# VH-VL binders against b7kms5, part 144

Target 1, 80 residues: b7kms5
Amino acid sequence: DTFETVRNTIRIESEVDESLRQLCHEERITKETWLEAAYLYLCEKPEELAQVIQLAQERLSQRKAIADYKRAKTMQERFL

## First folded at step 8 (VH-VL)

Design pp21 (framework fv_iratumumab)
Fold by ESMFold2-Fast, scan of step 8:
Structure pp21 (fold): chain C 80 residues (1-80), chain A 126 residues (1-126), chain B 107 residues (1-107)
Amino acid sequence: as target 1 above (80 residues)
Amino acid sequence: QVQLQQWGAGLLKPSETLSLTCAVYGGSFSGYYWSWIRQPPGKGLEWIGEINHGGSTNYNPSLKSRVTISVDTSKNQFSLKLNSVTAADTAVYYCARDYTVEYIGSDTYDLYFDYWGQGSLVTVSS
Amino acid sequence: DIQMTQSPTSLSASVGDRVTITCRASQGISSWLTWYQQKPEKAPKSLIYAASSLQSGVPSRFSGSGSGTDFTLTISSLQPEDFATYYCQQYNSYPLTFGQGTRLEIK
């Protein structure tokens, strides 16, 4: 009996990755199983899921703001 | 679905101040720069300037002495003021969102305007 | 400021034609160029960014090419909905500048 799986490459903030890696090491689980468990748990808790989605939207907005700042800075520095 | 809606004075006399406001609905305001772009009748597009949620601005040097762009983050609005108008300022004015494309592992960025307001015709005549 | 010059300023064509519009920058802008389409009384719509990257939802008959100072927008088989004014825009440096536009009209 086997499960069908997919391979994903994701990029996350380095401090979050370090913290998650430490947690997985201490609890003797993998990042893959933590991600699966976290999602499945939240799907059974709509109010908590909504809070996580809100945090994700805030983090995405932060990433976009940083990209915009870097883009504006490079354009400012060219041919000035 | 992101929508930009704009309003403000359409008819001005020379020396007056042009004032337009743009409201953002249906999307995040805080992650972007927001621009004003104008188009004189039958002519091309001219970028006026941009502002982000933190109030940081970049202006077209040709207009910098007369232009102010401001932001009201509580209302998801940004506004254009252009003082000392002349007939040369007659144009359709658009607000737009600056969309930055970032490539992980690269120091290059791409830019395009992905959402635009409906446009406001401003006519300057005596 | 970087000056963007389009050629031709106007062009007449028939449905099914291959149409080419050119944009020239007064100095090198790498591939930092966006193409827009504008229909009468409407705001512009972005078609292509990074000189050659198609926007989602833009038909594959549109393509862009070029780098440095010389850029081209091509429509491989013109459709009725393609009659519009086309603008190039550089984002190499401030201020952002647009070409004067190319009006594509029915022959």
Scores: ipSAE 0.428, ipTM 0.826, lowest interface PAE 2.4, mean pLDDT 91

Design pp22 (framework fv_iratumumab)
Fold by ESMFold2-Fast, scan of step 8:
Structure pp22 (fold): chain C 80 residues (1-80), chain A 126 residues (1-126), chain B 107 residues (1-107)
Amino acid sequence: as target 1 above (80 residues)
Amino acid sequence: QVQLQQWGAGLLKPSETLSLTCAVYGGSFSGYYWSWIRQPPGKGLEWIGEINHGGSTNYNPSLKSRVTISVDTSKNQFSLKLNSVTAADTAVYYCARDYTVEYFDSDTYDLYFDYWGQGSLVTVSS
Amino acid sequence: DIQMTQSPTSLSASVGDRVTITCRASQGISSWLTWYQQKPEKAPKSLIYAASSLQSGVPSRFSGSGSGTDFTLTISSLQPEDFATYYCQQYNSYPLTFGQGTRLEIK
């Protein structure tokens, strides 16, 4: 009658979070349950899962490039 | 699994140029800085410099006049050249990946070297 | 350049001991410090970043603390595999610099 849960802290883009929050409010669900449902649904849909993984890889690559740019800028600013 | 393999010069004479190459397998070359770090026998670690896939470099100022790091993105390789070597350059040389922990809400980052090459002993003697 | 000084340079301890290694920066580096473990003839392995964040897969007996200029690495109950040389490294500014190392030896 209950599920054991784990608390995870994740960082996502603010525009994505805002859009997801609006969706969850309109549909009367939580971000946590939406994430669980989305993952479970995709695990049963191999072709859709592959497309999502591709998008995730592209987003990760972009975020790493941005982080590298910020790191280079911050490190250079610290070195005076 | 990410793996770094390195190769290059072993025994050099004073005034020669040290040349080492590091190849990256099993992971993305893009999106990271890649470093060279050395360790003289029985001593501590010294960071030499870093390069990203776009060719942007940062060098240790103590070595900047003698060091060049370059990248071959088509082969996922990066290389170290150190000019005018002396006995003080005798060390095990490592290539390594700079892993940065990104924070969307901050311009700060955390940094550690997560994968390392096997090391290359370079001995400078006459 | 930021100079990183470790103390002690070597330490003898027994299995089960609580061991503390210290690292001092010549100027403030906030929490921008990583700790590494290096075994003979091997490349270093990162243990802790951001002064106190334990990397996944690293045993919980390892912990880090400190900010500014003074930092500590603690091993709460030494195990045989922990005998190694430990290095701190700052990433506050270029060039990246390491401490001289602390060699942890069997007593």
Scores: ipSAE 0.000, ipTM 0.654, lowest interface PAE 11.8, mean pLDDT 86

Design pp23 (framework fv_iratumumab)
Fold by ESMFold2-Fast, scan of step 8:
Structure pp23 (fold): chain C 80 residues (1-80), chain A 126 residues (1-126), chain B 107 residues (1-107)
Amino acid sequence: as target 1 above (80 residues)
Amino acid sequence: QVQLQQWGAGLLKPSETLSLTCAVYGGSFSGYYWSWIRQPPGKGLEWIGEINHGGSTNYNPSLKSRVTISVDTSKNQFSLKLNSVTAADTAVYYCARDYTVEYFGEDTYDLYFDYWGQGSLVTVSS
Amino acid sequence: DIQMTQSPTSLSASVGDRVTITCRASQGISSWLTWYQQKPEKAPKSLIYAASSLQSGVPSRFSGSGSGTDFTLTISSLQPEDFATYYCQQYNSYPLTFGQGTRLEIK
């Protein structure tokens, strides 16, 4: 038995974190084990993995759009 | 893998409308502002304006009365129209992607153009 | 509008030289400045953003410094592929503005 782990720091949407926290509490699991299980499950399901990747790409685009909006608004405010 | 390909009329007479289109391939179109930038022969760069997937625009005030940038989300394309052209509008026109760098936990952002189209020479002459 | 002024307008240099290009903003722009390289008949390529942050894939001989109104781009040991025109650009406020360019020519 070898237990080698890596510490990761991630920032996720507050709404998602709250929902995931409740799920983990109700099912008596941890966020770490949920993440591992979700990834391993999806690796065995190519069509489902593709759908998750598409959702991830859409969420990344949304986050970039929000950053762009905030950047543009900041530049507009400095212009006055 | 992201590529910007542009096209449109190259030769114009004074008073005509300049029209150029830029298509985005190989990457996400949503989630970015997309800019038009021009460069008169032998001179520097001038930012014209930007548009996002939702159609929100910011224009250079010096050109705002003559410029319209529009987006076709179904084709991942955005287009420039510049009205009432004169010889001063002779330039190579570039489309480009605005890349915003976000620093998590801070209200500060960096900006650069990371992908550019090949450029379109527009010549205005009688 | 924020005016960006580069100096010199052009310079001649030899391979191996240390080259410095300067850029001045007409008002304070913090570190909100990007440097671009443009080769003849090509679109510009971003080299440095946030005044000093090197883009991935850009050689370490390029460096940027400065804040406020005075900025510099340095090439520590000029290579043949570095002969090009260099532009600074501010993104402190709209409209986005570029310097007039500095043309780096073979001596």
Scores: ipSAE 0.457, ipTM 0.820, lowest interface PAE 2.0, mean pLDDT 91

Design pp24 (framework fv_iratumumab)
Fold by ESMFold2-Fast, scan of step 8:
Structure pp24 (fold): chain C 80 residues (1-80), chain A 126 residues (1-126), chain B 107 residues (1-107)
Amino acid sequence: as target 1 above (80 residues)
Amino acid sequence: QVQLQQWGAGLLKPSETLSLTCAVYGGSFSGYYWSWIRQPPGKGLEWIGEINHGGSTNYNPSLKSRVTISVDTSKNQFSLKLNSVTAADTAVYYCARDYTLEYFGSDTYDLYFDYWGQGSLVTVSS
Amino acid sequence: DIQMTQSPTSLSASVGDRVTITCRASQGISSWLTWYQQKPEKAPKSLIYAASSLQSGVPSRFSGSGSGTDFTLTISSLQPEDFATYYCQQYNSYPLTFGQGTRLEIK
C-alpha cells in the first residue's frame, strides 16, 4: 500500500470527547476521519487556522496554569 | 521561539540595591512561574525565587528578607530587586522559565528550567 | 533545605569514555530531580528531568537513573562537545536547590 496510517493515542477532555462522539454518531463518521478532515480544511484557510491555533494556545495556557498551581502547592506543603 | 532578554545592574557598592529586569519574547507570559537564579564566579547555582503572571511569589528563605520579585504583565517583564548588597552578592544573575510538566492523568509534576536569559554580571565592590 | 551533593567535583576524561556523575540528596526526593549542562559563559541547559527522562533533542548517550536519595548521570561515550559542568537540581520542596556542580575536563 502507498497510503499508510499511523496509530496515535490522544487524551482530550471528557466533555469535548462526548460532544465529538455524538456529532460523529449523528453524521455517521469516525473521530479519525473528522480529525483528518478538520485539519485539512483548516490548512486551506490560514485565517481560520490562526483562530483555532489561538484557541488551542489559550486552552494549553489554562492547563499549564493549573499544573503550575498544583506543583507549587505540593512543594509548599513539603516546605517547613 | 521563546527568548528571555535581561538587563540592569553592573557595578554596585555595598548597601546599594540590585535591580534587574527580564523581558519575554516570542511566547506566552501567562501560565508559568518565572525564576531568578544566580551563580557567583566559579561556583554553583542558587535559586533566588519565582513569580507567576498573577504576582504570586516563592522566595529562597536565605534571601527572603532582602529580595522582591515583581511582574509587569503589560510588558511581559519580571524584575528582581535585592537590597543591602554585599560582596557575597557578586554573581551572574539569570532569569529563567519554570516549565511544569504534567504527565496527563498523573498526580505528580515535573519541573525544569527550559529557557534562560543571557545572564547579567553584577559586581559588588567598594 | 534539601542539600544536594555531587561527586566527583571534578573529573578528567577522554573522548569515548563512559562517564558517571553522582548526586545525593540529604532527604528523599522520589524522582524529582533535573540534570543540567553548562558550558563556559553560557546559561545552563536542561538534559534530564524526573531523574531519568531524556529531554527532546538531547543525545541518547546521556542517561539518568536513581530514586530517593542517590542519583546518577551517565554519558555512555563521551564526545568533545560534552566537556562542561553538570548540575543536579531537586524539585521535591522549596527552596529549589542545586548540587555544587561536577566539572568535566579533557584529559
Scores: ipSAE 0.373, ipTM 0.766, lowest interface PAE 2.3, mean pLDDT 90

Design pp25 (framework fv_iratumumab)
Fold by ESMFold2-Fast, scan of step 8:
Structure pp25 (fold): chain C 80 residues (1-80), chain A 126 residues (1-126), chain B 107 residues (1-107)
Amino acid sequence: as target 1 above (80 residues)
Amino acid sequence: QVQLQQWGAGLLKPSETLSLTCAVYGGSFSGYYWSWIRQPPGKGLEWIGEINHGGSTNYNPSLKSRVTISVDTSKNQFSLKLNSVTAADTAVYYCARDYTIEYFGSDTYDLYFDYWGQGSLVTVSS
Amino acid sequence: DIQMTQSPTSLSASVGDRVTITCRASQGISSWLTWYQQKPEKAPKSLIYAASSLQSGVPSRFSGSGSGTDFTLTISSLQPEDFATYYCQQYNSYPLTFGQGTRLEIK
């Protein structure tokens, strides 16, 4: 078969997951096919792809900042 | 790829203020704490303090009354000021990035310093 | 503050030797300990985090073990590039504290 697939486990924000689940239900598609289609579409749209990458970088920086804040808070709490 | 470059090394007299700056290149400045760590000649490492992009600081209590760490987010730089220096403050000073690992499905973390500046020798003598 | 004490302060060894360095915390720190290697006139390099997790790119001859208060760093077959000073560091609580260092010297 020419369509080889891989299994990926990903963690996304719950609000995003809820919105995406609703979209997939309404349009009768799967998260897998939505992800594939979205990526393929954006690869043909260089300016839109660049905007998506910028948003991804901003979201990643925010997640790292939250993780670092939680780490620091945990260290403060262990030895009062 | 990610590089920390520091400057401000030199000679100080007792009672003066030590000032060092660290610039971050090749990677994101936001999303991390950034630390200052010192090492007196021939001795071990001492953590001074850390700062994040938002300006939140944690300081070593032994130095807290004399130390200020600040950040300039527009330049991706953070700086150390240590007041009222004495000969005991003679050391190589390093800037470093705090790298935190968060585990999926857990509220646990690991921490290590993954990138370091080249070091700045500060000598305090009259 | 959590005091980190390393033993020995220095040791001499030959290429091919098995070397063990110990680190003791004054309070329980779970597994929240990082080991660093520092060569003369260079900044330290992290080797192991979470007491036993080897950093990517670090040779498999390095290993760490321990939990609570007693920790060990082992080099199973010492190589010439391994002569350096080694430091443990706890990240259980503030302030972050390092051991005094163990200097590994050529015999």
Scores: ipSAE 0.455, ipTM 0.827, lowest interface PAE 2.2, mean pLDDT 91

Design pp26 (framework fv_iratumumab)
Fold by ESMFold2-Fast, scan of step 8:
Structure pp26 (fold): chain C 80 residues (1-80), chain A 126 residues (1-126), chain B 107 residues (1-107)
Amino acid sequence: as target 1 above (80 residues)
Amino acid sequence: QVQLQQWGAGLLKPSETLSLTCAVYGGSFSGYYWSWIRQPPGKGLEWIGEINHGGSTNYNPSLKSRVTISVDTSKNQFSLKLNSVTAADTAVYYCARDYTFEYFGSDTYDLYFDYWGQGSLVTVSS
Amino acid sequence: DIQMTQSPTSLSASVGDRVTITCRASQGISSWLTWYQQKPEKAPKSLIYAASSLQSGVPSRFSGSGSGTDFTLTISSLQPEDFATYYCQQYNSYPLTFGQGTRLEIK
C-alpha cells in the first residue's frame, strides 16, 4: 500500500514563509510534513485548535481588507 | 455564522425616497465591501452599489445621481437611499456581502456575493 | 458598461439530461465571471467563480468553462433540485453587471 497525496497550492505571508523555511532547514523537515504534523497534533487538542482557528480568522480579516483595497483600485483603473 | 437582515421601505409613491437598512450578524463588518442589488418582478439582477467600513463607495453610473449608500460601523449596518422613485424602481432589493479573494502578493482577485439578505419588496405606485 | 447576454432565455429539460447555458460578454473579461442559481422567491446562490472554480458544497455535476467573451455553465446530469434561473456576472470592470438570466424548466 502506498501513501496517496494531493497537490495543494498555498499562499502565506512572506515573513511567515521565511520563518518557516528557517525552521524546516534547522529541523531537516519539509513544509508539507510540518503542515500535516501540525494539523494532526491540533486535531487532538481542542482548546489549542480553537486558539489557532481564532488567529486564522483574525489573519483572514486582515487579508480581506487588503484584497478589498486592491480590488477597488484595480477595477477603477479598468473602468477608466 | 454570518447573517444579513434587512428592513425598511415597502409601499412608496412616485417622487418619494426609498430607504433600506441591512444589519450584519455573526461576522466582522470590516474587511469587506457590502452591496445593494435589486431585481424587478420577473426580471434579472441589477447591481446598485457598494460600500466598505471606511465609507468608500462605488455606484452604478445609471443610478449614481439618485443613490446614496451609508455605513454605521458602530451598529454593523449599511443603508440605501434612492431619491425620486418611479414605478421603474419597483423591485426586490437585496443586501449582500462582496467576498473578495486576492491571490496574495498580486492585484488579481476573485469576487462573488456569498451572503445575501432575505430581500425587501419595494412597490412604487400611486 | 459590459453587457452580459445569456442564451437561451429559457430551456426545458428532463431529469438526467445534460444541459448547457451560455453567457457572452460585450468585451473581454478574462475569467472574471461568477455563476449564480436562484430559486423562486429566494436570494441567488453563487455556484462558480473565476469562470470554472466550483463553490464548496456545490455538486460536481455543475461545471463552468470559457475565457475572454464566451462562457458556458454545464449540468452533466440534471436533478430535480436544479430547476431554477441561472445568472452570470462579470467582475472585470465597474459597474458589476449580470446577464438577463436563463430559466431552466421541467419538460
Scores: ipSAE 0.013, ipTM 0.676, lowest interface PAE 8.7, mean pLDDT 87

Design pp27 (framework fv_iratumumab)
Fold by ESMFold2-Fast, scan of step 8:
Structure pp27 (fold): chain C 80 residues (1-80), chain A 126 residues (1-126), chain B 107 residues (1-107)
Amino acid sequence: as target 1 above (80 residues)
Amino acid sequence: QVQLQQWGAGLLKPSETLSLTCAVYGGSFSGYYWSWIRQPPGKGLEWIGEINHGGSTNYNPSLKSRVTISVDTSKNQFSLKLNSVTAADTAVYYCARDWTVEYFGSDTYDLYFDYWGQGSLVTVSS
Amino acid sequence: DIQMTQSPTSLSASVGDRVTITCRASQGISSWLTWYQQKPEKAPKSLIYAASSLQSGVPSRFSGSGSGTDFTLTISSLQPEDFATYYCQQYNSYPLTFGQGTRLEIK
C-alpha cells in the first residue's frame, strides 16, 4: 500500500513555527505528520474542534485588522 | 455559506445615475472590505472600489469623481452609485468580498475575492 | 496604473493536455498576483493567490509560478470542467488591475 500525498504551502507566524519545530524535534516527528494527526484527532472530538475553530477565527480576525490597516496606509500614500 | 445577493438598475439612459445594492447573508459583515467589480460584455474585469463596515472607502481613480460606495450596517448591505453614466458603463456589475490577510508580519498582505454576487447587467442606451 | 497583459488571448486544447497561460505586469509586482477562473454567465472563482498558493478546494492539477513581471498558470492535465476564461489580477499597488483574460476552448 502506498500513500498519495499533496504538497501544500502554509504560512504561519514565525513564533508559532519556531515553537512547533521545537516540539517536532523533541518528539522526533515531522510537521506534516503532526498536522495530519492533529486534524484526525480533532475530527473525533467535536467540542475540542469547536474550540480550535474559535481560536482560528480570532487569529484570522486579528490578521484581517492588520491587513486593513496596511491597506488604508497604501491608499493614503497613493490617492490621498 | 456566505452568500452575496445583489439587485438594482437594469436599463439606464446616458447622464443617469446607476444604483446597485448588495446584501450579505450567512456571515459576518465586519472584518472585511467589500468591493464592486464590473465586466463589459465580452471583456475583462475592472475594479471599481471597496468599503468596510466602518464606511472607509477606496476607489479606482478612473471612476473616483463619479462613484460613491456606502454601507448600511443594520442590514448588512453595501451599495454602489455611479453618476453621469455613458455607453462605456454598460457591464455586468458584481459585488464581492475581499479576503485580505497579513503576510508574515511584513508590510504586505494577500488579497483576493472569495465570494461574489450573482452579477447585475446594466445597459446604458438611449 | 499597473497594466496586466495575458497571452494568449485564446487557446484551444484537448482533455489531458498540459496548458500554460502567461501574464505580464508593466512593472514589478513581487508575487502579489491572483488567478481566477470564470465560466460563462458566472462570477469568477479564485484559484491561486500570491502567484503560487493554491486555494482550498482547487484541484492540484492547477499551479502558478513566477515573480516580478512574468507569471504562469499551468494546468497539468486538462479536464472537461477546465474550459473557461482565466484572469490574472495584481494586488501590489492600487488600483487593483486585471488582465484581459485568456479563453480556453475545446480543440
Scores: ipSAE 0.013, ipTM 0.713, lowest interface PAE 7.6, mean pLDDT 86

Design pp28 (framework fv_iratumumab)
Fold by ESMFold2-Fast, scan of step 8:
Structure pp28 (fold): chain C 80 residues (1-80), chain A 126 residues (1-126), chain B 107 residues (1-107)
Amino acid sequence: as target 1 above (80 residues)
Amino acid sequence: QVQLQQWGAGLLKPSETLSLTCAVYGGSFSGYYWSWIRQPPGKGLEWIGEINHGGSTNYNPSLKSRVTISVDTSKNQFSLKLNSVTAADTAVYYCARDFTVEYFGSDTYDLYFDYWGQGSLVTVSS
Amino acid sequence: DIQMTQSPTSLSASVGDRVTITCRASQGISSWLTWYQQKPEKAPKSLIYAASSLQSGVPSRFSGSGSGTDFTLTISSLQPEDFATYYCQQYNSYPLTFGQGTRLEIK
């Protein structure tokens, strides 16, 4: 008997990925199982889940701001 | 769910200042540029300018001497002031969100306006 | 400023027709072009960005093509809800500029 799984492709900040990779190596787990465990744990903790969602929203906002900044600068450079 | 709601003056006399405000509900205000776009009767759309939560602006050079866009981050609002109006400023004014499409690992970006306010008709007449 | 010129300014068509609207930029803009649909008394709605990338929720009968200075929006089989005014918009450089619009009317 095996698990039914799906393939996900995700892109995360390189420094976060490096830190997570080090943690997974030290604890002898995989990124896939860490993600599953983290989500399942947080589903049992509504207040902690809300804090994680807030952090995720802040990080998404920051990434969008960086993309907007780069887009605007590129358009400004083309104007010249 | 994101909604933009706008309000402000509808009837102006030449030389007065146009003032409109747009409030953002149901979504993040930070992380985006927010634009004002107008549509004069019988003409196409004209981009006025944009502002982000930090107050950084880009203006259409044709209007830059008369336009000011400002932001109130505590209220998730941004506002347009256009000085010294004339009949040529008669238009429906829209606020809108600039949506930037980023491709990871690429220096190319796409842009479109994904949410718009309901529009405000501003008429300039004596 | 980059001037965007649409052709035709207006056209009449019947349900089921294939409709093509063109947009020409006064200078090269690569593929940095968005198409919008605007119905009477409503704000515009984006349909296509990057000249050919269809927005989620937009019917597959809409398609865009072109690069550089010449662009087209095609509706393969016109439906009643498609009667509207269509605008192209460049985002190559500031200021952002729009075409004058193409009004699509029922024949």
Scores: ipSAE 0.295, ipTM 0.789, lowest interface PAE 3.3, mean pLDDT 90

Design pp29 (framework fv_iratumumab)
Fold by ESMFold2-Fast, scan of step 8:
Structure pp29 (fold): chain C 80 residues (1-80), chain A 126 residues (1-126), chain B 107 residues (1-107)
Amino acid sequence: as target 1 above (80 residues)
Amino acid sequence: QVQLQQWGAGLLKPSETLSLTCAVYGGSFSGYYWSWIRQPPGKGLEWIGEINHGGSTNYNPSLKSRVTISVDTSKNQFSLKLNSVTAADTAVYYCARDYTVEYFGSDTYDLYFDYWGQGSLVTVSS
Amino acid sequence: DIQMTQSPTSLSASVGDRVTITCRASQGISSWLTWYQQKPEKAPKSLIYAASSLQSGVPSRFSGSGSGTDFTLTISSLQPEDFATYYCQQDNSYPLTFGQGTRLEIK
C-alpha cells in the first residue's frame, strides 16, 4: 500500500516560512504533514476553521492591495 | 464559476443620469479591478473606467467629467453613473473583470477582460 | 490616446479557409494586446492575450503574432462557429482602447 500524493508549489511570506521550518525541525515533522494535520484538525472544528478562513481572507486582501498599488504605479508611469 | 449580473435603466431622455449596477458571484471580489465597457449599436467597444474594492478608480478621460463608478464591498457590487446623457450614449453597457497575468522576472503584467456581464441596452431618445 | 485600427473592416470566407485579421496601433505597445471574439447579442470572449498567448480552452487553430505596432490574428482552418466579429485591445496606455472590429461573414 502507498499514499497517492500530489506535488504542490506554494508561495508564502518568508517570515512565515522561516517560522514554520523552525517548528517542523524542532518537532521532527515535515511541512507536508503539518499542513495535512492542520487542515484535518480544523475540519473537525467549524468555529476555528471559520476564524482561520477569515485570517486567510484578510491576508489575501493585503497581498492584493499591494499588487493593486504596484499596478497603479506602473500604469501611471506607462499610461496617460 | 464567476458570474457577473447587471441591471439598471433601459430608456432615458437627454440630460438624465444613467445608472447601472453589477453584482459579482462565485469569486473573490477584493482581488480585482472591475470595469465598465460600452458598445454603441453596430460599433466597437469603448472602455469607460475601472474600480477596485478599495474604491480606487481610473476613468477614460473622454468621460471623466460625467462618470462616477462606485463600489459596495459588502454586497460585491459596483455601479456606474453617467450624467447628462445624450443620444451618443446609446449603447449596450457591459461590466467586466480586469484579469492580470503576472510574468516571472517582470515588474509588469498584462490586462484583459475575462468575465463579462450579460449587457444592458441603454437607449437615449427624446 | 492610442488608436487601434483593424483591417479589413469585414471579410467573407468559407469553412476551411485560412483567414488573417490585422491590427495596427498608432504608437508602440510592445506585446500588450488581446484579441476578442464577439458573437451577435453576446459579450466578447478573450481568445489571445500578450499578442500570442492562447487562452485555455480556445482551439489551436487560433494564433496571434506581432509586436510594437503591427499585430495579426490567424485562423488556420475556419469552422462554422468562428463567424463573428473580432476586436483587438491594447493595455499599454490609459485609456484602454479597442479596434473598430473585423466582421467575419460566411461566403
Scores: ipSAE 0.000, ipTM 0.613, lowest interface PAE 15.1, mean pLDDT 84

Design pp3 (framework fv_iratumumab)
Fold by ESMFold2-Fast, scan of step 8:
Structure pp3 (fold): chain C 80 residues (1-80), chain A 126 residues (1-126), chain B 107 residues (1-107)
Amino acid sequence: as target 1 above (80 residues)
Amino acid sequence: QVQLQQWGAGLLKPSETLSLTCAVYGGSFSGYYWSWIRQPPGKGLEWIGEINHGGSTNYNPSLKSRVTISVDTSKNQFSLKLNSVTAADTAVYYCARDYTVEYFGSDTYDLYFDYWGQGSLVTVSS
Amino acid sequence: DIQMTQSPTSLSASVGDRVTITCRASQGISSWLTWYQQKPEKAPKSLIYAADSLQSGVPSRFSGSGSGTDFTLTISSLQPEDFATYYCQQYNSYPLTFGQGTRLEIK
């Protein structure tokens, strides 16, 4: 197939981004190609794909808990 | 514990204005959006619109020309007015609190309705 | 508007059964989906948000899965109090939209 690309903007945790950036620098690859390779590899490994999805769900839950706490605190301070 | 109580409406004739009020007890009115949601007999749920403490509103485009939601912050109440009713507006109407979970660094948020009023049956018939 | 379609529209099941209800969005909604339970003459109660996040106080037999356009609510071992109508709702875009509902009836 022809390589035609799309532009995706994503927001990830800064600590993860720094670690990924260092890995890409050391291995002489890009974040884009790492993401493509990781996804393609996992699509051929359904058990490993399931594990990654589980970790993603856990991380999402953690982000929500932090966001809930910060939101509640901000709203109380704003409207008290 | 947060509790929503609603009143108003009942029986209406076509062309009249539907009016419902929801009062919030036991919790902070500010810091949230508050919604109206309706359910025609035997059918699913339809979101009507939402309002916050400051009076900012978002309406379902299908109803926007006929709907007004207002807030009385001194009483912790918000109200729905729906103009020019027809038989298609026959439904149980609920007020509800929009609970949102915001993600740091993101414009996306989770949303669910965590507290609901008891519901008000509005019947439109000639 | 994003249309939410649930299947089946109704199903009959027995206590102890594993029950699966599906919800399909007319366009991609990521994981931005809430499941509700509604008992007769009562307002809906939220069960799951973000497709798979269980609300506090909701029994662990309830679980949700899916992303994009296809979503599933599962009750692993049906209890008598679970007979109700279930609704999915997307919050990816305005207006907020609900599925038509799935009635879970005793067999």
Scores: ipSAE 0.000, ipTM 0.606, lowest interface PAE 14.8, mean pLDDT 85

